# VHH binders against q9p7j3, part 19

Target 1, 174 residues: q9p7j3
Amino acid sequence: MILPLFPETQVHVFVYENVSNCAAIHEQLISQNPIYDYAFLDAATILYKKQVYSAIIRALEDRRDEQMKTKTIHSEVILSLSPKTEISSAFRQFSMTKKSKNIVVVKIDSKLTEEEEFERLDKLVEGNRVEFSDEELQKLIDFKVLKKNYKLDPSTLENPLASILSSIALRGYS

## First folded at step 16 (VHH)

Design ec2
Fold by OpenDDE, look of step 16:
Structure ec2 (fold): chain B 174 residues (1-174), chain A 122 residues (1-122)
Amino acid sequence: as target 1 above (174 residues)
Amino acid sequence: QVQLVESGGGLVQAGGSLRLSCAASGFTFSDYTMAWFRRAPGKEREFVAAITWEGDDTFYTDSVKGRFTISRDHAKNTVSLQMNSLRPEDTAVYYCAAASYDMGTLTEYDYWGQGTRVTVSA
């Protein structure tokens, strides 16, 4: 997919449920295996497509403006999901963990088609691919985690998307 | 000021053992994943082992599994690498490294030691 504001940057997003090898993926990440160059998110923390896209856009804007707080565009995506400025906190809030069962995988600067990228990624993730949609994400979300991550209360829970997007957009300004 | 200081390197015969140690200072040690890397002559630097900031997970490159053990001491701010059954191919400069996060993306190590030389003779 091409984002209108970033026509030279191709982005792909995939959702996997019932992933059995998160620990193995972790091993590859910590050993810096370059074929695992993605952002791996815990699906329990993601409620909307727009949440993911907003984080991606924020990360791309940071890169464009030479204001990235992390070292890579993928790490910046994870940071951009968080209302917090602390990198470690953001990762603990939103990144895949060894306990994750469902994940959202983001690829920035892809040189491949969506199908080609899927074929590549499918060799790395042992799980079932599902549609990247609000409907599917809503089945995987943990509302307790969501409420905690974005400090949602009864008033903001009426429209959580607005609160989430505001948190992402205004990170560092509140 | 951040410092990672390696020690324990030296000359050892094949089949022998060494214990490397890395003393960390200048940052919150308990918040960092610690790792060992090595660079052999004429080769690129490679991952050897890591232990998470929680201390509950350890990782090893395939060639050292069953021979090397990584551990950490939070009270002393040290990470160690016990190397048993050493082989000539283990000859390298070994580096200690620290990362503030290790999940979600390829781990970026923020801090590096100067290295300690390990030489394994045939």
Scores: ipSAE 0.840, ipTM 0.925, lowest interface PAE 0.5, mean pLDDT 95
Fold by OpenDDE, fold request of step 21:
Structure ec2 (fold): chain B 174 residues (1-174), chain A 122 residues (1-122)
Amino acid sequence: as target 1 above (174 residues)
Amino acid sequence: QVQLVESGGGLVQAGGSLRLSCAASGFTFSDYTMAWFRRAPGKEREFVAAITWEGDDTFYTDSVKGRFTISRDHAKNTVSLQMNSLRPEDTAVYYCAAASYDMGTLTEYDYWGQGTRVTVSA
């Protein structure tokens, strides 16, 4: 996938449900296995495609402007999901953990087609790929976690997308 | 100022044991995942072991599983590596490292020690 504002950057997003090896993936990340160079998100924290895209776009903008707060574009994506400025907090809020069951996987700067990237990733993730869509994400979301992460209240829950996007966009400004 | 200071290295015979220690200062120790890496002569640095910021999970490279044990002491801001049944191939400079996050993407270790030399003779 090519984002209109970043035509030189290829991005792929995948969704997996019933993942059985999140702990193993975590181990590979800690050991810095380069073939695991993705952003692994807990699907329980993701409600909309636009939420993910907004974070990706912000990360890319930060990179473009040489304003990244983290060391890698993938870590910046994770940070960009958070309304908080603390990096560790963002990761604890949105990243895949060993306890995750469903995940969203983001690849930035891919040199492969979506299908080729999937074939590679499919060797690393033991789960079922589902469509990256609002419909599928809504099946995986934990609203308690979502409300906590973005401090959603009854008024903002009427239009959670707007609130989430606002939180992402205005991090560090409010 | 952030500082990681390794100690405990030395010369030991094959089959022997060493306990490495890393003293951390200048950052919130409890928020960081701690790890040990090593660089053998003529080789690239490699991951050895890690312990999460919570202290409840440990990870090891395959070659040291069952022989090495990583632990941390939050009260003392130290991380240790107990190395048993040492082999000549364990000879390396061992480095302590700290990461503010260990999930979601490849772990980036923000801080590194100067290393302590471990030599295992045949």
Scores: ipSAE 0.884, ipTM 0.945, lowest interface PAE 0.4, mean pLDDT 95

Design ec3
Fold by OpenDDE, fold request of step 18:
Structure ec3 (fold): chain B 174 residues (1-174), chain A 122 residues (1-122)
Amino acid sequence: as target 1 above (174 residues)
Amino acid sequence: QVQLVESGGGLVQAGGSLRLSCAASGFTFSDYTMAWFRRAPGKEREFVAAITWEGDDTFYTDSVKGRFTISRDHAKNTVSLQMNSLRPEDTAVYYCAAASYDMGTPVEYDYWGQGTRVTVSA
């Protein structure tokens, strides 16, 4: 898809459930395999599409303004999901791990159509693709993790989206 | 200031062993995944081994599996690479590296040592 504010940047987001090879993917990431040039998120930490898009937009804005805190756009997306400024903390909060079962995969600067990108990614991920929607994300979320990551309380849980977006937008300010 | 200092390199005969060590300072060692890379003459730098920040997972390139062992000491802020059954093709400059993350996306290592030379003679 194309974001209105970033017409030259094509973004794709995929959701996989029941992924069996997260550990293998992890190995490829550590060894710097460029074929795995994505942002792999733990779906247990993602509740809304807008949460992902907000992080993507934040990362793209940072890149545009030459203010990225990390070295790659995909790492910046992961950082942008977090209310914390520490890179290590952000990754521990939101990135896929070997223990992940469901993942959200983000590709920025894609040169392929969504379907073509999917075909490429499908060779790397052993799981079932599901729709990138709030409905599907809600089935995969771990609310305990979500509450912890964004410090949600009974008051903010009335509208968690607002709190999440505020946390993303105000990273480094509160 | 951040510093990674490798040691333990040298000349060894094929079949021999070496233990490389990397001393880290200037950053929170326990928050970083540590790795070893190597660059052989005329070749590109390649990944050799890594150990996660917690020390519970290790990773190796295929050519060194069963021969090399990576470990870390949080108390001493060191990472080591035990190299056994060395081969001439293991000849390279070995670099220690540190990354603030090891998951989510291909890892970009933040800090690098100057390297230590390992030469394995036939």
Scores: ipSAE 0.903, ipTM 0.946, lowest interface PAE 0.5, mean pLDDT 95
Fold by ESMFold2, fold request of step 18:
Structure ec3 (fold): chain B 174 residues (1-174), chain A 122 residues (1-122)
Amino acid sequence: as target 1 above (174 residues)
Amino acid sequence: QVQLVESGGGLVQAGGSLRLSCAASGFTFSDYTMAWFRRAPGKEREFVAAITWEGDDTFYTDSVKGRFTISRDHAKNTVSLQMNSLRPEDTAVYYCAAASYDMGTPVEYDYWGQGTRVTVSA
């Protein structure tokens, strides 16, 4: 997809369930293998498509305005999911770990179609692709993790979207 | 001011051991993943080993697995590389590096030391 304010920026989002090789992917990330240049998120932390798109938009706005806190657009997406500004905390909360079972993968600045990007990514991830949709995300979320990450109380868990999006949009402005 | 200072390099015979140390200052040490990279004569700098910010995971390039051990000491703000069974091909300048994340996307190492030279003679 192309976002209206960022017409030259192609974005793809993929969801995988039952991923068996998160530890191997982690090794490639820490050794800086560039073919893994994606943002790998733990699907247990993602409830809505809008949550992901809001983080992408925030990261792209910060890049445009030269206000990025991290070095790459993909690391900035991970930071942008967090209600806090501290980099290590955001990564602990939202990133895929070696123990993750399901992941959301974001590619920004893609020069490929969705199908071409999927073909590349599918060589790297050992798991089953599912649709990037609120319906599929709801099957993979851990509501205990979501509540902790966004400080939601039980009454807001019935409709948490506004609280989550406000946390993403207002990070660092209070 | 962030500073990474390596020590412990030197000349050693093949089969011998060395222990490198890296003293870190100017950042919250427990929030950083620490790594060692090396640059052999005529080659580009390459990844050797890393240890995550909690110390719960370690990573090694294949050529050093079983011979090198990375560790960190949060009380002293140091990261160490124990190098055993050294080979002439381990000859390089070894650099300490630090990153504020170690997962989710390829890691950018923000801080680098000046390096310590290791020479392994036949």
Scores: ipSAE 0.684, ipTM 0.852, lowest interface PAE 0.9, mean pLDDT 89
Fold by OpenDDE, look of step 17:
Structure ec3 (fold): chain B 174 residues (1-174), chain A 122 residues (1-122)
Amino acid sequence: as target 1 above (174 residues)
Amino acid sequence: QVQLVESGGGLVQAGGSLRLSCAASGFTFSDYTMAWFRRAPGKEREFVAAITWEGDDTFYTDSVKGRFTISRDHAKNTVSLQMNSLRPEDTAVYYCAAASYDMGTPVEYDYWGQGTRVTVSA
């Protein structure tokens, strides 16, 4: 996928359910295995495609402007999902953990087609791929976690997307 | 202001034990995952062990599993590496490292110590 504002950057997003090896993936990440150069998100924290895209765009903008707060574009994507400026807090809120069952995987600066990237990623993730859509994400979301992460109240729950996007866009400005 | 200071290295015979310690200062210790790396002569630096910010999960490279134990003390802002049954191939400079995250993507460690030398004789 190509984003209009970043035509030279290829992005891929995948969704997996019933993942059995999140702990093993975590081990590879902490040991700095470059084969795992992705952003692994907990699907329980993601409600909309636009939420993911907004975070990706924010990260790409930060990179363009040389304002990244983290060291890699993938870590910046994870940070960009959070309304908080603290890196550790953002990762605790949105990243995959050993307890995750469903995940969203983001690849930035891919040199492969979507199908080729999937084949590569499918060797790393033991789960079932589902469509990256609002419909599928709504089946995996934990609304308690979502409400906590973005401090949603009854008034903002009518249109949570607007609140989420505002939080992402205005991180560090409030 | 950020400092990681390693200690406990030295010369030991094969089969012996050493305990490395790393004292951290200048950052919020509880927000960071701590790790040990090592660099042997003529080799690249490699991951050895890590302990999460909560201290409930530990990770080890295969060659040290069952022999090395990583732990941390939040009250003292220290991380330790107990090394038992040492082998000549464990000879290296050991480095303490800190990361603000330990999941989601391959970890980039923000802070590094100066290292402490461990020599294991045959």
Scores: ipSAE 0.897, ipTM 0.944, lowest interface PAE 0.4, mean pLDDT 95
Fold by ESMFold2, fold request of step 18:
Structure ec3 (fold): chain B 174 residues (1-174), chain A 122 residues (1-122)
Amino acid sequence: as target 1 above (174 residues)
Amino acid sequence: QVQLVESGGGLVQAGGSLRLSCAASGFTFSDYTMAWFRRAPGKEREFVAAITWEGDDTFYTDSVKGRFTISRDHAKNTVSLQMNSLRPEDTAVYYCAAASYDMGTPVEYDYWGQGTRVTVSA
């Protein structure tokens, strides 16, 4: 997909359930294997498509404005999911871990079609691809984790979308 | 001001041991994953070992597994690499590196030391 405000930037988002090799992927990330140049998110932290796209847009805006806090666009997406500005906290809260079972994978600046990017990613991830949709994401979310990550009180848990999107868009505002 | 200072390099006979140390300052040590990389003459810098933020996981390139041990000391803000059963192929400049995350995307190591030279003679 092409985002209207970033017409030269191709973005793909994939969702996998029942992933069996998160520990092996972790080894590749820590050793800087460039084949793994994606953002790997824990699906337990993602409830909405708009949550992911808002983080992507925020990361792209910060790149455009030379205000990125991290060195790559994919690391900036992970930071941008957080309502806080601290890098280590954002990664602890939103990144795939060796214990993750379901993941959301983001590719920004792709030079490939969605099908071509999927073929590459599918060689790296041992799991079952599902549709990137609010329906599928809602099956994978952990609401206790969501509440903690965004400091949602009981009343906002009923309809958390606006609160979450505001947190992403306004990070560092107050 | 962030500094990573390696020490412990030198000349050693094949089969011998060395212990490298990296003293870290200028950042919150417990928020950083620490790693060792090396660059042999004429080669690209390669990953050797890493230890996560709290020291709960360690990682090694295949050629050093069972011979090298990475560890960290949060009280002294140091990372060590115990290198046993050294081979001429281990000859390289060894660099300490630090990153503010160790998962989610390929790790970018923000800080690098100047390196310490290890030479293993036959």
Scores: ipSAE 0.695, ipTM 0.856, lowest interface PAE 0.9, mean pLDDT 90
Fold by ESMFold2, look of step 16:
Structure ec3 (fold): chain B 174 residues (1-174), chain A 122 residues (1-122)
Amino acid sequence: as target 1 above (174 residues)
Amino acid sequence: QVQLVESGGGLVQAGGSLRLSCAASGFTFSDYTMAWFRRAPGKEREFVAAITWEGDDTFYTDSVKGRFTISRDHAKNTVSLQMNSLRPEDTAVYYCAAASYDMGTPVEYDYWGQGTRVTVSA
């Protein structure tokens, strides 16, 4: 999807299933390896493309308005997925962990085409790329996790999109 | 007010040992990943070792594996770096660092100590 408010900002989103090296990626993140400058999300927490793009847009708006709470745009995306403002909680809820099986990877401010960025990322992630689509995301989601992260009740859980997007848009105002 | 205070540096001969300590205050220690970095004369600061907030998993840069051991004491709010079989190339100022999360992006260490100097003579 085109990001209407930020058409000059090149964004790529990738989905990997059956990832076997999340622990190795963790080591690289801890040592601050700049080659790994992406947002690595646990796909078990992501149900919709719009969920990811809404978090990206919120992070970009906060950067534009000098309202970022984290140090980088990628860390701000992870915070922006959360309905809450507490940074470490957002990361613990939405980030890839060493035990994750499926991941969503976001690159913002890319200077590369999607194919070039994929070639770079594919050297870092040991897993199978799948389409970034609602159909593929719905196969990877954990609805128990989704319910907890966004405080969805049974009626909202059956059609949760508007509630999730509202939570992302309203973070810090409720 | 967050503070990280390193101690235990000094002069030691090659092959010797030192134990560095970092006292932490001003945050919930068990919620933070702790790390050691070092800066040798004329070089950039580099990662040495880390211990995670969850599970106390440890990571080491390759040049110190088997020689250095990171550990933490939650009761004393300290992280330690046991440095054995020291070499002249380990000479550096060693910095303690803390991060409130350790996954998702390259880790942003929010807090840094002032450093403690380690000198290893031939």
Scores: ipSAE 0.754, ipTM 0.881, lowest interface PAE 0.7, mean pLDDT 90
Fold by OpenDDE, fold request of step 18:
Structure ec3 (fold): chain B 174 residues (1-174), chain A 122 residues (1-122)
Amino acid sequence: as target 1 above (174 residues)
Amino acid sequence: QVQLVESGGGLVQAGGSLRLSCAASGFTFSDYTMAWFRRAPGKEREFVAAITWEGDDTFYTDSVKGRFTISRDHAKNTVSLQMNSLRPEDTAVYYCAAASYDMGTPVEYDYWGQGTRVTVSA
């Protein structure tokens, strides 16, 4: 996928359900295995495609403007999902953990087609790929976690997408 | 302002033990995952062990599993590496490192110590 604002940057997003090896993936991330160069998100924290895209765009803008708060574009994507400025807090909110069962995987700066990237990633993730769509994400979301992460209340829950996007866009501008 | 200071390195015979310690200052210790790396002569730096910010999970490279144990003390802002059954191939400079995250993507460690030399003789 090519984003209109960043035509030179290819992005791929994948969704996996019933992942059995999140703990093993976590070990590879901590040990800095470069073949795991993705952003692994807990699907329980993601409700919309636009939520993911907005975070990706924010991260790409930060990189463009040389204002990244983290060291890699993928870590910046994870940070960009959060309304908080603290890196550790953002990762606790949105990152895949060893306890995750469903995940969203983001690849930035891909040199491969979507299918080629999938074949590569599928060797690392032991789970079932599902469509990256709002319909599939809605099956995996934990609304309690979502409400907590974005401080949603009865009024903002009437249009949660708007609130989420505002939180992402206005991080650090309280 | 940020400092990681390693200690405990030295010369030891094969089969011996050493305990490395790293004293951290200048940042919120409880928000960081701590790790040990090592660089052997003529080789690249490699991951050895890590302990999460909450201190409830530990990770080890395969070659040290069962021999090395990583631990941390939040009250003292220290991380330790107990090294037992040392082998000549464990000879290296050992570095303490700190990361603001330990999940989601390959970890980039923000802070590094100067290193402490460990030499294991045959």
Scores: ipSAE 0.895, ipTM 0.940, lowest interface PAE 0.5, mean pLDDT 95

Design ec3
Fold by ESMFold2, fold request of step 18:
Structure ec3 (fold): chain B 174 residues (1-174), chain A 122 residues (1-122)
Amino acid sequence: as target 1 above (174 residues)
Amino acid sequence: QVQLVESGGGLVQAGGSLRLSCAASGFTFSDYTMAWFRRAPGKEREFVAAITWEGDDTFYTDSVKGRFTISRDHAKNTVSLQMNSLRPEDTAVYYCAAASYDMGTPVEYDYWGQGTRVTVSA
């Protein structure tokens, strides 16, 4: 996919359920294996496609404006999901962990078609690909985690989209 | 100012042991994953071992598994690498490194020490 504001930047997003090898992936991330150059998110933290796209757009804007706080675009996407500016907090809240069951995987600056990128990613992830859609994401979300991550109150939990997108867009402006 | 200072390097015969230490200051030690990398003469720096924030998960490159043990001491803000059954191929400058995350995407290590030399003679 091409985002209108960033026409030269190809982005792919994949969703996997029932992932059995998150610990093995973690090992590869620690050792800096470049084959794993993606953002691996815990699907329990993601309710909307727009949540992911807003974080991607924020990361790309920060890269364009030379305001990135992390060293790679994929790490910046993870930071951009968070309403906070602290890197360690964002990663603790949104990253895949060795105990994650379902994940959302983001690739930015891809030179491959979606299916070519999927073929590469599918060799790394032991799980079942599902559609990147609000319908599938709603099956995988943990609303308790969502509420905590975005400090949602009971009045916004029924329809939290605007609150979440505002948190992503306004990070750093309190 | 962040500072990582390695110590414990030296000359050892093959089959011997050394213990490296890295003293960390200038950051909240428990918020960082700590790692050891090494650079052999004429080669690029390579990953050796890492230990996560909680001090509970450890990772090793295949060539050192079973011989090297990484550990951390939160009271002293140190990370250590116990190196047993050393081989001439382990000869390198060993660097301590720290990263503010350890999952989600390939880790970028933000801080590096200046290194301590280990020489393993045949």
Scores: ipSAE 0.672, ipTM 0.852, lowest interface PAE 0.9, mean pLDDT 89
Fold by OpenDDE, look of step 16:
Structure ec3 (fold): chain B 174 residues (1-174), chain A 122 residues (1-122)
Amino acid sequence: as target 1 above (174 residues)
Amino acid sequence: QVQLVESGGGLVQAGGSLRLSCAASGFTFSDYTMAWFRRAPGKEREFVAAITWEGDDTFYTDSVKGRFTISRDHAKNTVSLQMNSLRPEDTAVYYCAAASYDMGTPVEYDYWGQGTRVTVSA
């Protein structure tokens, strides 16, 4: 996928359900295995495609403007999902953990087609790929976690997307 | 200023033991995952072990599993590496490192010590 505002940057997003090896993946991340150069998100924290895209765009903008708070574009994507500025907090809120069952995987600066990237990633993730859509994400979301992460209340729950996007866009401007 | 100061290195015979320690200062220790790396002569730096900020998860490279144990003391802001059954191939400079995150993407460690030398003789 090519984003209109970043035509030279290819992005891929994949969704996996019933992932059995999140702990093993975590181990590879701790060990700095470069083959795992992705952003691994807990699907329980993701409600909309636009939420993911907004975070990606924010990260790419930060990189463009030389304002990244983290060291890699993928870590910046994870940070960009959070309304908080603290890196550790953002990762604890949105990143895959050893307890995750369903995950969203983001690849930035891919040189491969979507299918080729999938084949590569499929060797790393032991789970079932599902469509990256709002419909599928809604099946995987934990609303309690979502409410906590974005401090949603009854008034904002009527349109959670607006609140989420505002949080992402305005991070650091409060 | 951020400091990671390693200690405990030295010369030991094969089969012996050493305990490395890393004293951390200048940052919120409890918010960071701590790790040990090593660089052997003529080789690249490699991951050895890590312990999460909560202290409930530990990770090891395959070659040290069952021999090395990583632990941390939040009260003292220290991370330790107990090295048992040492082998000549464990000879290296050992570095302490700290990371502000430990999941989601390959971990980039923010802070590094200057290292302590471990030499294992045959």
Scores: ipSAE 0.877, ipTM 0.941, lowest interface PAE 0.5, mean pLDDT 95

